# VH-VL binders against q9umr5, part 408

Target 1, 268 residues: q9umr5
Amino acid sequence: SYKPVIVVHGLFDSSYSFRHLLEYINETHPGTVVTVLDLFDGRESLRPLWEQVQGFREAVVPIMAKAPQGVHLICYSQGGLVCRALLSVMDDHNVDSFISLSSPQMGQYGDTDYLKWLFPTSMRSNLYRICYSPWGQEFSICNYWHDPHHDDLYLNASSFLALINGERDHPNATVWRKNFLRVGHLVLIGGPDDGVITPWQSSFFGFYDANETVLEMEEQLVYLRDSFGLKTLLARGAIVRCPMAGISHTAWHSNRTLYETCIEPWLS
Short names: E, the ipSAE of ESMFold2; O, the ipSAE of OpenDDE; V2, 0.75 times the mean of E and O plus 0.25 times the DockQ between their complexes.

## First folded at step 18 (VH-VL)

Design pn76 (framework fv_nofazinlimab)
Fold by ESMFold2-Fast, scan of step 18:
Structure pn76 (fold): chain C 268 residues (1-268), chain A 122 residues (1-122), chain B 112 residues (1-112)
Amino acid sequence: as target 1 above (268 residues)
Amino acid sequence: QVQLVQSGAEVKKPGSSVKVSCKASGGTFSDYAISWVRQAPGQGLEYLGYIIPIFGTARYNEKFKGRVTITADKSTSTAYMELSSLRSEDTAVYYCARVSYDSTGYEPFDYWGQGTMVTVSS
Amino acid sequence: DVVMTQSPLSLPVTLGQPASISCRSSQSLVYSDGNTYLYWFQQRPGQSPRRLIYKVSNRDSGVPDRFSGSGSGTDFTLKISRVEAEDVGVYYCMQGTKWPFTFGQGTKLEIK
């Protein structure tokens, strides 16, 4: 039998977005128990990420307990950051494959049509004023806003991403690293035509420098310092990179070719 | 200059709901947060919640969870605070106040509304 | 929740004399960015509160220089170097470091 699969949605999303993904899993791995978590749906997805982590943690504990052989996580967009933190804070997780679908793992910096819908004008250069404050940090989007022109503010004010990436010190960093390293496979998925995640290489732990030139994972201090285990996982052969062109942000969970290429092989 | 103007005093029965408005004039409504704070007669200030209109959602103090709803209408530059299941202890002056930002970050309560007295009695 | 405790709660003062109000927080108000989100407000009888001081010691435009804020960590002070009749009212401290944001109980300043 196949290990159970737990699905965590993204910003302004719900379980309905995964109907095609569920069909694909049922076709290729019949009998798989798939649980799509219906927590923090719609506007509730703007709640601070640490609050979401606590809620999702409570939901995944009984699922993991019933599956001593292990479970798989499929975490979409913002949900990939929730799953990053889950794997770090849970001393007893039994996750085999952590599949990150177009998640801003190093953060977000960009005005997209999606973000523009939230704002009457371009906010890219000004969002740091709102986000890097206690007020802004009560909203999930600000928890992973990473302005490369104000990196000092990001490092000091981010209550979530800078901490889980080990970019700022935290008393629990050693335990979080140990817990995260228990994951069997870290499957990173993303692509240049996403149109929402900016830079798209954030899904692969790449990000802008101060000149907005993208530096890939191996050039990041997070990787070089092995802050939460990326270098160790890569050396172990546990990181899978699966970029695919031609896929927009809302299509990662409904594209059959992507599923067969990047997801299906990791659902033992 | 931004000015915050609130709706007039209300007398409500226990178990009903009240919706107080706060209209902002001047400035860009989306460039700041609107907080709601109340003050019972002869008592101190208590934070109900705040909304950042550009995010389309609010943060609520857990004490009022399930009873308070804060919304914003960008087209009229008006924020609203609705409190349901009213009890006598909800009798208070309700204030809106803005949280602005500048190059140094968010700065709370640089402008306040005049206050709205809500009396809960049978 | 962060508890903000003010003392004294009642402050009778003679015109022209100095006044001092203490505010203590149940935990440090230093945010990870190094800023301390501590604020002081004045509420005159029948009026809305007015912000006097932001981030511990920064005086708002139009606030007389006889008002000053100081402190660090968990202990903060608002001082009025020479009290004037217009200073009568209730003074509140507030923390904006940790949600939910909280106010002190208020200090009522009265002329003797």
Scores: ipSAE 0.787, ipTM 0.899, lowest interface PAE 1.1, mean pLDDT 90

Design pn77 (framework fv_nofazinlimab)
Fold by ESMFold2-Fast, scan of step 18:
Formats: sequence, C-alpha cells, structure tokens
Structure pn77 (fold): chain C 268 residues (1-268), chain A 122 residues (1-122), chain B 112 residues (1-112)
Amino acid sequence: as target 1 above (268 residues)
Amino acid sequence: QVQLVQSGAEVKKPGSSVKVSCKASGGTFSDYAISWVRQAPGQGLEYLGYIIPIFGTARYNEKFKGRVTITADKSTSTAYMELSSLRSEDTAVYYCARGTYDSTGYEPFDYWGQGTMVTVSS
Amino acid sequence: DVVMTQSPLSLPVTLGQPASISCRSSQSLVYSDGNTYLYWFQQRPGQSPRRLIYKVSNRDSGVPDRFSGSGSGTDFTLKISRVEAEDVGVYYCMQGTKWPFTFGQGTKLEIK
C-alpha cells in the first residue's frame, strides 16, 4: 500500500484549497490516506512560524506513529518553511518525500499582486525597519522576509529562516542538520510565472545578492558550507528539481500536468 | 507635529463591548505601528496588543484571547481597540501609543494618546 | 512570560539628592541582534506615560541629562543625578525582547 500523505497549507489558506490535489492522488494512488492539516487557517497563518511549527508537530506525531514504513509531506508556499523546520526539530520523523510547492526557502523580497492587499508595493524597501525587530518577528511574513540590501540585519534579527537555513549559529544546529538529513527525497517545485514568490528561484534555494542578481543554490554559502545538509543530500541524489512555467501561485495544487510531472512520481 | 487623540470616556455594563479610537495627526499613518496598553486605577501598565497598519494585522496578548480586536483605517488615520465580554476588572485607562521607523530602525512608544477611561459597572 | 521586578516600589528622595531605581528581568533581554530592548518610562500624576530611555541607555530627545540608564543582561538601573520637583511620578521599566512585552510594577518617586 501507499504511504500516507500529510499536506501543510500556506499563507491565508485552508484545507479546502487542496480538493483537486486530493482527487489527483486518489486517481493515481487509490487507497492513500491523505491528511490536510486544518491548523493556522486564514489570518492565523500570520502567527509566528515557530508557533505554527509546534502546532503542526503535535498534529503529525500520531500520523507518523501509525505509519512505520514512512509518510510523505506536501507543503505549499509558507507551509514549505513550516515543513523545513519540522524535519529539523523532529529527531524521530519518518518522512520519505518532502514535496515543497513553491515555497520561499531562501526568503521573500517582493510584494507581488497576490500580497498587495497586505502591504503597498512601495514599502518593500522599508519593511526591514519593522521586520528586523522583536515586534516584526511576531508575524510569519517577517520570519522569512529577506532583504538583500540589509543582509546583516536579516542574519542577526531573523528568529526563524536564518536559523533553520544555518545562516546564523544556533545551539541545536548539529541536531537539526542530522534530523533533516533523514529525509528520503527533497522535491523542489516552482516557476517563473508564480507571481507571488520573489525571486521565484527562492523555491530552489536560489536568492538575490546585494545587486538583486539571483545566485542559484550551488553558489549560496548555506550550500557550500553544507549548513543543514543540502550539499550532502545533492551528493546522495536525494534532491529533485522540478521547475514549471505557466503556473500561478494559487494553481500549484490544482494543475494536473504539474501533479503528474512533479508530484506523482514521489508518492510511492 | 505628531499627536494621538483618543475618544472620550465610557461607562459600560458587564458583558457589553467597548470600542476606543486613536486618531493620529501629523506624519504618515502607515509609517508606524500602534500599541494598546491599559492601566487599572492605582495599578501598573499592561500590554494588550499592537497593529502594524502596513500589514493590516494585529498581535494580541494571550491573556485577552478572543476578547480584544485591534484594527486600523488608513483613510482616516485612526486605530481602534475593541474589547468584548467586559468584566469589572477591565475598568482602566486605555492608552494608544505610536512606534515609528527612523534610520536606526523601529522605536516603540515615542508618542502616547491622552488615555480613555473605561468604567465597567452594573 | 518575562517577569520584570522593580525595586524599590516607593522611593522618597530629598530634593537635590540622587535617586536610583533597579529593574531585574527573569530572563536575559539581549536579542539576537545584540541589542537589549529595555525601556524606561515616566508617568507624572494625571498624565500619560513618557519614554525616557530606549535600549538600556539611550536618552530621548528633550530628556534632561540628569537621567541615565545602565545595565546588561538581566539587571538594569535608572539614575537621576539630582532630583527636581518635576521628577515626581511613577517610573516603569519594560522589556521588548520577548512577546508578550511586559512592564515592571512601577516605582513611585516622592519628595521627602
């Protein structure tokens, strides 16, 4: 039989967004137990990411305990960062495939059409002022805001992303790396037409330098230093990159071609 | 010059709700966060929560779980604090206070409103 | 929650003499950025609080230099070098390092 699948949603999202994904899984892998976690929905998705990690951890423990052969994670948008942290803090996780659907793995620097109602476009250059403070760090958006023009502030003040990426030291870093390395496959999905994740290459661990030129994963210090295991996973053949053009941010979980190409092969 | 002007004193019955306003004048409303703090008669200060208008969202102290709502209206440069299911222990002066950004980053509480007395009595 | 403890709670001072207020936190207030988010406020009778000191030792514009803040980690002090009549009021410390942000109980400064 197929391993159970756990789905973690994104910013301002809920379990209802994944009805098409569940239909696709049922068609190709009938009998798969799929659990879409209904936690931190809507406005609650703005809660600090470490708080969300704790809540999702409590929900996944009994599911993993009942699946001795392992589970798969499908984590969408902001949810991909929650799953990154889950894999690091759980010293007993049994995740086979971690499927990251258009998640800003190296951070976000941009206010695209999807997020314009949260903050004005002109404010992206000024968000560092509030985000890199204890006040700002109480909001999930600031936890992964990565201003390439104020990288020192990001490194020193980020309470979440800089720590899970190993960009700033943490007492638990060695244990987090060991735990993350237990994952069977890291499946990275994203694309240039997403329209929300900025830069879109953040979904593949690429990111802006100080001149807003994108450097890919292999040029990042976190990869070169193997801070949380990316270089080790790539050497094992455990990283899968699946970019696809023509898909907007809200369509990653409802596009059949994307599912068949990037998700279906990793659900066995 | 920056000034925060709060709505007038209110007397409420237990179980009702109260909505206090804080109107900012001078400066750009979206450039700062607004905190809400209360002080019971003869007692110390207690932090209720704060809103960052640019995010359109607020962070609440868990002690007031489900009872406090903080909102902001950029068009009128006004922040609001609504407290529901009022109890006698909610009798206090409620203050709004501004935090702003400068070249050094975010600094909270640089200007305070005059305070609004909310009395909860039967 | 981080507990902020002030001492003394009542501080009678002779006019022209120095005054010192202590503030202790139950946890270190050093944030990951190296800053310590410790603030001091003054509340004169019948008035709103006013920020005197931000980040341990930085004096706000318009605050007389007789006021100074010092400390590190969990122990902080507000000093008034020569108390004046207008200094009467309640002084509060506050931590902004860890949510929920919390205030000390307050210290009432009175002229003897």
Scores: ipSAE 0.787, ipTM 0.907, lowest interface PAE 0.9, mean pLDDT 90

Design pn78 (framework fv_nofazinlimab)
Fold by ESMFold2-Fast, scan of step 18:
Formats: sequence, structure tokens, C-alpha cells
Structure pn78 (fold): chain C 268 residues (1-268), chain A 122 residues (1-122), chain B 112 residues (1-112)
Amino acid sequence: as target 1 above (268 residues)
Amino acid sequence: QVQLVQSGAEVKKPGSSVKVSCKASGGTFSDYAISWVRQAPGQGLEYLGYIIPIFGTARYNEKFKGRVTITADKSTSTAYMELSSLRSEDTAVYYCARGAYDSTGYEPFDYWGQGTMVTVSS
Amino acid sequence: DVVMTQSPLSLPVTLGQPASISCRSSQSLVYSDGNTYLYWFQQRPGQSPRRLIYKVSNRDSGVPDRFSGSGSGTDFTLKISRVEAEDVGVYYCMQGTKWPFTFGQGTKLEIK
């Protein structure tokens, strides 16, 4: 018998995107109960991330309660940030494997294919102006916009990512860290050909410095200070890094080789 | 020269819907947010919602419970506010207003449309 | 929702005299970035509102220097040092710190 799997989708996405993932799981782990959460689909994925966290929390509580041996989370793109916060705010989660599928864990700074398709323009250098305001923070994408040239604005105005990363103080930080550390495995997946997540190393807790040079996780202040437990998890042997080239952003949940290499081993 | 020009006055029956347009000229349409505010006769201002055109979606005041829809069309530099299931209490002047970026960040309401009177009457 | 309360609601003023309008919020308007998203608007009879003051005390370009804003936290004031005939209208404060954004009920300034 296999632990149940809960799937959380990304920006402008829905459960339909995971049909191939479900096929792969059924082939390798027959009998697994997979729940793809149909919350905040399509345009609703732009709702503030804390609102999404509350909604997903309400949905996962009964699933976790029925699975005393634990559950696995597979969280795609923006959904990986929802799952990060979920694991921190839940005092009673029983998540074994948290599989983060090309998620901007340290934030996003770069033109996305999504932004180019809507309005063919470079938004990268100017998005900080709207994002780091109360108007912008009512939209999920601004909750994890991380302009390395305006890091002070990000630290002070981000209502979500700066808080869950422990980059700005929060009264619940100690409890959030304790809760997050209960996770069995943090499986990080991403790659250089994603084309949307910028820098792609954000999926591995790497990010740009002020000169747009990527510093990897171990050089980040959040890691060095162990703000939410990354250093502790790595020392425990609980962090798995699975980079793969040749995969575009919309293909992470439908690539068989990726599934077999990076996801399948962590589903028990 | 920045100007917001709204569509003309409307008289609607209860239960119908109204769609007010706000055409922006001057400046870059995609670089700002557009807010919608209404004012009932002799009353104060009430915030309906706003759209950031580059995100393609809007944020709505829950008071209007799914009755208000705000959209933007970049090709015509026009924002729209549609209000459905109209009631007599929706009689008001509806304003669009732009917010723009400056060196201090984002500030709302730097330019307002002229207003559109919507009268809901049998 | 953040409730914005203005006083007085009616403000008769003699030409050339100062005028003062108070605006109180039901909770602090200081955002996490240290900024206070408090705005003042003027609406002349038959016209659209126009922004006078942004972020408590910053006067918009083109707004006469006789207008000034001040305050902090939950208590804010708009002052007109010398009222002119053109100042007749309704003045609104607005908070943009917490969604949904809300306006005060308005203060009608009239020449007596």
C-alpha cells in the first residue's frame, strides 16, 4: 500500500495538466490514492497566496487525517510556494515527501512566457513598482516577485515569500520552522530549459545577487542562518536535488523520464 | 497628455447589466493599474475594484459578490467595468481612474475619467 | 474593512481663513514597507475627483501649496492655509494600505 499523493497546480493551471502524472503513478505504484486539488484554477490562481494557502489547508486536513502513515505532496510551479507555506502553518501535517516541481522557491525575476504572451514587453525591470505596493500584493505573482536590484523593497513589501523564507521577521517564524522541519524529504526539481522560472536555480533555492550572478542555496543568507530549516534538512540528508535539462515549464508533469528519475523514487 | 474618456450615460432596467468603457490615451496602457469607483447621488465614493492589465485579471470588492467584472483590452487601450443583476441602489456615477509609476513607486488616481451616469429605473 | 471617518462633515469657511479636515482610520495605515497609504481627494461641484495629496503629506504637482497633509498611524489632517473660492467642494480621504480600499464619507467645504 502506498501513501496518498496530493497535487497542487501552478499559475493559470488546473487539474487537467496532471493527467500524465496520474498515469505514471498508477503504472509504478498501482492503488495509490491521488488527489489533484481543484482550487484556485485558471484566473483564481492570481488570488493572494495566503488566501490560497488557507483554501488548500482546508482541503488537505481531512486527507492527512485519514492517512496516519503520511502523505506525499507534488506541487508544481507557483504551487510549490503554496505547499511551502502549508507545511509551515500546519502544526499537524504528516507529509513524507514534498516534491517541488520547478517552483520559484527564492522568487522570480525575469520575463515569463506568460507575461510576454499577454503583453509582449519586458516587465522585468519595472514590475517592482507595482508589485511592492498594496495593490500588487493582492496578486499571487507579486507575492514572489523578487527583484535583486530592489531587495530592500522586496524584504519590506513582500507579504508572502519574504515571510515564509524568514527574510523578514514574523511572530510565527519559530513555529513555522518547527512545522516545516517535520517533512520527511524535500525533493527539488528544475532545470535550465524551463524558460519561465527565472533564474531556474530558484527551484533549488539559488538566486541572483545585486549583479544578477546566481548564488546557490548554500551561499544564501536564509540557508546560512537556517531561517526555516534548509541547513538542518540538508544535514539530515532530507534534501534531494534533481536537475534535468531539456524540459520546458509546461512539461515537468508530463515527462516520463523526469517522473522515473526525480519523482517515482520518493513515492512510498 | 493623459486622458481617460468614458462611455456615455445609460438608463437600465432592474435585473439587466451595464458595461462602461474607459479609453486611455497618452502614456503606456500596460504600465499602470485602472481602478473603478462609484458615487451614488449625494453620496460618497465606493471602491469597486481594479485591474492590472499585464496580469489579465482584476481584484474585486467582495461587497459586489460576483456582480462586477473588470476587463482590459490592450489593442484599444480600453478598460471595461460590467455590473450585472442591476438594482435601483446601483444608480450612481461610475468613474475609472489610472494609477502610474514614478520614482517613489506606484501611486493611484493620478488621472480620472469624466464619469458615466448609470440610472437603474423601471 | 478599514473604516475611514472624517470630521467635520460640513465645513463652512470665510474666504481667506484657514480650514482643517480630520480623517481617522479604524486601524493603523502603516504598511510593512514603512509607508502610509493615505490619500486626499478634492471633488468640485459637477467634476470628477482629483488627487491632492498622496502618502499622507506629498502634494501632487499642480496642487497649490496652501494645501498640506499631515498625520500618522490612524489620525490624519488636510489643511488649507487660506481658503479661495475655487476650493468649494467635497474632500475625501482614502486608505490604500489594506484591501478593500476605503474612502471617508466626505467633508463638504462651503464659503459662508
Scores: ipSAE 0.807, ipTM 0.911, lowest interface PAE 0.8, mean pLDDT 91

Design pn79 (framework fv_nofazinlimab; at its last look DockQ between E and O 0.83; V2 from the best seeds 0.86)
Fold by ESMFold2, look of step 21:
Structure pn79 (fold): chain C 268 residues (1-268), chain A 122 residues (1-122), chain B 112 residues (1-112)
Amino acid sequence: as target 1 above (268 residues)
Amino acid sequence: QVQLVQSGAEVKKPGSSVKVSCKASGGTFSDYAISWVRQAPGQGLEYLGYIIPIFGTARYNEKFKGRVTITADKSTSTAYMELSSLRSEDTAVYYCARGNYDSTGYEPFDYWGQGTMVTVSS
Amino acid sequence: DVVMTQSPLSLPVTLGQPASISCRSSQSLVYSDGNTYLYWFQQRPGQSPRRLIYKVSNRDSGVPDRFSGSGSGTDFTLKISRVEAEDVGVYYCMQGTKWPFTFGQGTKLEIK
């Protein structure tokens, strides 16, 4: 039978947003136990990411314990960062497929028209000022804000992203890498028409250099140093890249073609 | 010049709620932390929580979790603090404060409101 | 929570004499960015608090140069080189390194 699937939502999101994804899984993989975690909904999704990681950890432990053959994670947007941290901090996870659905894995540096009330015009050039402070780091968007023009501030002040990427030394780096590498597959999904994740290549571990030129995953220092296991996973054939054009940020979990192409093959 | 003007003093019965406003003028509002602190008569300062209006949500001191709601209205540059299930121990002056940016980064509590006395008495 | 302990809690001083207020935190206030988020506030009788010192030693605009802050790690000091009558009030330290951010108990400065 099929491994259980755990779904982790993103910023300003809730479990209801995944009703179409649930329908697709039920139709193609009947009998699959799917749990959409109903935690940190709406505005609670702005809580510090380490608080969210702890809460989601508590929720996934019993699910994983009942499924010794393994589970799959489908993690949307900000939820993909929560899930990657879970894979690092849990020495007892049994995740086979980690499906990262349009997640800002290398961070966010973008003004977007879609979420204007959160990302107003010119915000990207100034947000570093509060984000790289203790006051800003108490909010999830600041935990993965990555200003390429203030990289030294990012590297030193980030309480979350710089740590889980192994971009700043910390005593748990070796253990977190070991834990993350127990994943069976890392499935990266995203596309150029997302409209929110900036650069959209962040979903594939790409990101801006100081000139705002996108460097792909294999050009990133975290890959080259294998700081948390990307190079090792790629060498194992465990990284799957599934880009798809024409999908806006809120539509990734409600597009049948995306599901069939990028998600379904990994829900063993 | 940035100014924070708070709503006037209030007298409340136990069990009721109070909502204190804090209107900012003379500067931008949405990307600063707007903090709420209180001071009971003859006592020190106590941090209730803060909001960064651009994110639309607040951080709360766990001591007050469940009774305090902090919000902001970006269109009017006004922050609000609402305290529910009032007790006599909640009698205090309630202050709002805003930070500022300087050469060393973000600094809290640069500008303070005048304070709002809330008296809880049966 | 990080506990902030001030001493003394009451500080009578003769006009023109120096004053010194100690603030100790229950853990280091050095943040990952190398900054120490330690602040000093003055509250004159009947007034709102006023920030005096930010990040340990930086004097706020309009604060007289007789006020100075120092310290590191867990131990911090506010000094007034020559106390004036207008300095009467309560002085608070505050840490901004770990949420919830916390204040010391206050030190009441009085003129003898």
Scores: ipSAE 0.811, ipTM 0.912, lowest interface PAE 0.9, mean pLDDT 91
Fold by ESMFold2-Fast, scan of step 18:
Structure pn79 (fold): chain C 268 residues (1-268), chain A 122 residues (1-122), chain B 112 residues (1-112)
Amino acid sequence: as target 1 above (268 residues)
Amino acid sequence: QVQLVQSGAEVKKPGSSVKVSCKASGGTFSDYAISWVRQAPGQGLEYLGYIIPIFGTARYNEKFKGRVTITADKSTSTAYMELSSLRSEDTAVYYCARGNYDSTGYEPFDYWGQGTMVTVSS
Amino acid sequence: DVVMTQSPLSLPVTLGQPASISCRSSQSLVYSDGNTYLYWFQQRPGQSPRRLIYKVSNRDSGVPDRFSGSGSGTDFTLKISRVEAEDVGVYYCMQGTKWPFTFGQGTKLEIK
């Protein structure tokens, strides 16, 4: 009787990361069919996001088709951006709750402990050079790299995030907005102790201005112009904000209190 | 002063694999990307793929999917291109070429290796 | 894939005379950032290619000013104002705007 749940993982991740989340769902909503998609795992998570969107789209179509009452999405980290685009490109999605677990919805600008481990030399100030080129845009991390000191380059060169946020024009923008607006609930989760998503407010559609001062969602041009429907969703009462302190980036899918507070209520 | 030096010529049997090296000198290895391009005898240039060492992974032309692997070792400033399941059609000179991210952005193919002849014959 | 078409494929030229090579793309090469990722390479017999021109019209350091690149959108030209003996070789255009990156088939420049 519970709607099926589809889980989309993040950068350098796989389905194994969600074993605790599956345990929690099974405890509170027994009988829920949970599908954790095993696509673009590990290093394959660096493939261009539009390629990932197409692959995940092909995987979710049969799941949605057999669930006429609707489905829920739980999308972690980079996976939240995949799910954003998925909801925009699918004319026929039946997603009720889209649960975004600490995803950089307005982009990433920061060389955190996790990124420093992967990229030992800090690349924060220099990533814009390669990312804002056709070569860089063939890698997922560059698709949502949003350097606030080179915002014009981001706006003009981003092949993914600037387009799905409606920051640069696209022929499909009106259709993408209409499709995204069909979602029942947009549940945003994140927090100050994440340590990877920078700024952490990106998980709530906040982001740095040119002085690295964080402006929240309601101050973003994307929201004010209602470019893909955030203002409409908020007015409809469809946006849920669930910030929580004390949770590191790799713990969002394995914290029981987080699950009970922010996820469980949206898994009808 | 910038130089790309490739490994020597190879003769391989069909079905085997070949691994070509490209050692870079001059500049910081992490500050550039390495492309691999091949040229069959008397024919034009064909793009195989490229690696951005700081990301630790490569982008491959779909034509070679499953057969080509491009890697980089930052400690030795060396990029590698491995091609498996070799066919006679893979007989070509294989080139590495660098692209540099500088103050003007990213500029590809500013320096090329000398080329490595790979001959596939039975 | 973006198809790059060069013409002519064979270009016999008298020393000191101008030479012109055309390159046409099946799609616009203007990237969303306003830049056009079109490159010209020279390959002398038995040598590796070398980049002559980047982003349509910018000459590399050490490339003589008798070489010039021009064009926009889908139509590009490499011009040599006065052909010298060392210019013999094959010239390739390449697009870097859309993956996979592709080369033209090459133009062989020969002295007649």
Scores: ipSAE 0.826, ipTM 0.919, lowest interface PAE 0.8, mean pLDDT 91
Fold by OpenDDE, second read of step 19:
Structure pn79 (fold): chain C 268 residues (1-268), chain A 122 residues (1-122), chain B 112 residues (1-112)
Amino acid sequence: as target 1 above (268 residues)
Amino acid sequence: QVQLVQSGAEVKKPGSSVKVSCKASGGTFSDYAISWVRQAPGQGLEYLGYIIPIFGTARYNEKFKGRVTITADKSTSTAYMELSSLRSEDTAVYYCARGNYDSTGYEPFDYWGQGTMVTVSS
Amino acid sequence: DVVMTQSPLSLPVTLGQPASISCRSSQSLVYSDGNTYLYWFQQRPGQSPRRLIYKVSNRDSGVPDRFSGSGSGTDFTLKISRVEAEDVGVYYCMQGTKWPFTFGQGTKLEIK
């Protein structure tokens, strides 16, 4: 039998968004028990990410307990960060494949048409002012806002991303790294036509430097220092990168070709 | 100069709801946290919650167990605080306050409304 | 929740004399960025609160220099070097480091 699949949604999402994914899984892997966690839906997805991590942890623990052979995680958009944190804090998870589906794994500094309603250009340049404060950090978006022009503020004020990345020293860094390294495979999915994740390479742990030049994963300090295990995972062949063009952000979970190419191979 | 103007005094019966408005003028609206604080007669200040309008949702003090709803209309630069299932102990002056930016970062409570008295009585 | 404890709750002062208000937090108010988000507010009779001090010791614009804030960690103090008649009112400390943000009980300053 196939291992259970747990799905975690993204910002402003609900379980309904994954109806096509469920169909694909059912068709290609009949009998698979798929659980789309219906927590922190809609505007509730703006709650602090650590709060979300705790809620999702409570939901996945029973599922994992019933699946001694392991489970697969499919985590979309913001959900990918939630899942990474989840795997970092859980010392007893049994995740075989962690599929990060178009997630801002290295943070967000968006300036796209899609985000203009939420982050106008003028707001984007100034969002650090509110986000890197106690008031801002109570919202999920600020938890992974990564302003390359205010790196010191990010490193010091980010209450989520900087911590799970091990970019700021904290007493749990070693343990979180150990826990995260329990994952069998890290499958990173994203693409240049996403239109939301900015830069889109963030889905592959790439990100802007101070000049807004995109550096790849292997150039990042978190990789070079192996602060949360990326270098180790790559060395043992546990990282899979699956870029795909022509897919908008809201279509990653509903594209059959994407599913067959980037998701299905890791559901066995 | 930024000004916050709140709606007028309210008299409500227990079990009903009240919605207080706070209109901001003299500056931008979306990227400032608007906080709601109340003060019962002769008592201290209590933090209800706050909204950052650009995010479209608020952070609430769980003490109120979901009775408080804070919203913002960016088009009118107006924040709202609705309190449901009113009780006599909800009788208080309700204040809105807005933050501001300085050279060191974001600071809340730089501007205050004049307050709205809400009286809950049978 | 972080409990803010002010002392004293009532502060009678002679005009021209100094005043001091203490505020203690149940846990450290130092945020990850190294700042301490401790605020002082003044509320004169019949008026809305007014922020006097932000981040422990920064005086707001228009606040007389006879007001000063100090402290660190869990212990903070608001001082008035020479109390004036216009200083009558209630003073509150507030922490903005950990949600939910919380106020002290308030200290009522009055003239003897």
Scores: ipSAE 0.925, ipTM 0.967, lowest interface PAE 0.5, mean pLDDT 95
ESMFold2 (binder alone), look of step 21: mean pLDDT 91; pTM 0.932
OpenDDE, look of step 21: ipSAE 0.923; ipTM 0.966
ESMFold2, look of step 22: ipSAE 0.811; ipTM 0.912
ESMFold2 (binder alone), look of step 22: mean pLDDT 91; pTM 0.930
OpenDDE, look of step 22: ipSAE 0.924; ipTM 0.967

Design pn8 (framework fv_nofazinlimab)
Fold by ESMFold2-Fast, scan of step 18:
Structure pn8 (fold): chain C 268 residues (1-268), chain A 122 residues (1-122), chain B 112 residues (1-112)
Amino acid sequence: as target 1 above (268 residues)
Amino acid sequence: QVQLVQSGAEVKKPGSSVKVSCKASGGTFSSYAISWVRQAPGQGLEYLGYIIPIFGTARYNEKFKGRVTITADKSTSTAYMELSSLRSEDTAVYYCARGSYDSTGYEPFDYWGQGTMVTVSS
Amino acid sequence: DVVMTQSPLSLPVTLGQPASISCRSSQSLVYSDGNTYLYWFQQRPGQSPRRLIYKVSNRDSGVPDRFSGSGSGTDFTLKISRVEAEDVGVYYCMQGTKWPFTFGQGTKLEIK
């Protein structure tokens, strides 16, 4: 009776991280078919995002085909960017709720706890050197690295995020926008205590300007130009913003209050 | 200055595996791409793959994916290339190389190892 | 995959004369950032390759100015204005614009 739910994990992650989320869904929406996609797990999550989009696309097609009433997506961290692109490249997706769970929708710029683990001797100011090259763009983290001090390099070299955000022109942009706009609801979740997503407002399409001052979604050129449909979705009443303090990056999928407040209402 | 020193020559039987090391000294190791390239006798250069040590994983040429594994140990500044299910056509000199950064951005293959001859014969 | 084709494959040259090597790619090597990731390498007999030129025309530190690179899109040239005995070896072009990165088949420069 409930629409099936497809879950897409994040960087260095796997299906095991969602055991609590599955328990919550089973309790509140018993009988829901939940598929946690076990693709690009662990180190494979560093593969280029377009490669991941292709693999996840192949996995979701039969699930969507069996659910003519629609499906919901819950996409965590980096997985939210995979789902953004998936919704744009699929001419026939039937996604009702796209739930973006602390995903860097405008990019990442910071040596946070997670990135400090990954780059223990590197500072955020130097990642642009390798990331904005063909070598760096073969790794997912560089696909959404958005250095606000080298915005020209980001706009020109990003092979993924700048394209799906419509920040750089692409032949398929009009079709991608049309496809993305078919989504029923865009549910954005994140918060100031995440500790990984930097700035945390990236989860809500806010981001740093050149002075590292955060500009919110409505001040972004992406929104103002309606590059992939954010302004249209907001006008339609289809964007839900659900910020919550006190939640660390690895806890978004295992906090019951967060689930009940931000996720449960969108799993019809 | 930056130097890359590779392990010594190997003679292997078909079906076995080989693991070649590349130890970096001088300069930074972890934030550069460490590439592996091979050259069969009298033939040209072929790109196997590369690793950026801080990411902890490698990018492989699909021709070798499933047989080649590239790893790095940041604590010893050493990269490794392991090639399994060896065939006679894998006979080649295997090179490691590291890029550099300058005003134009990242540039590959600024520094090369001395090469490691791997011979696959019965 | 991007195919890199060099011409000639064998280049006999008299000492002091100029030499020219062509490299053609099956696709444009212009990356989205406007840069062209085309490289030239020299391999002397029994030695590891050495990078001479990066991004089409930029000469590496320590490389003599008699070496020059030029070209755009899919057609590139390495020129040696005055061949010296030390220039004997095989020259390779390489593209770094699209993974997998690929080399030309090489040009063997020999002194007559």
Scores: ipSAE 0.805, ipTM 0.908, lowest interface PAE 0.9, mean pLDDT 91

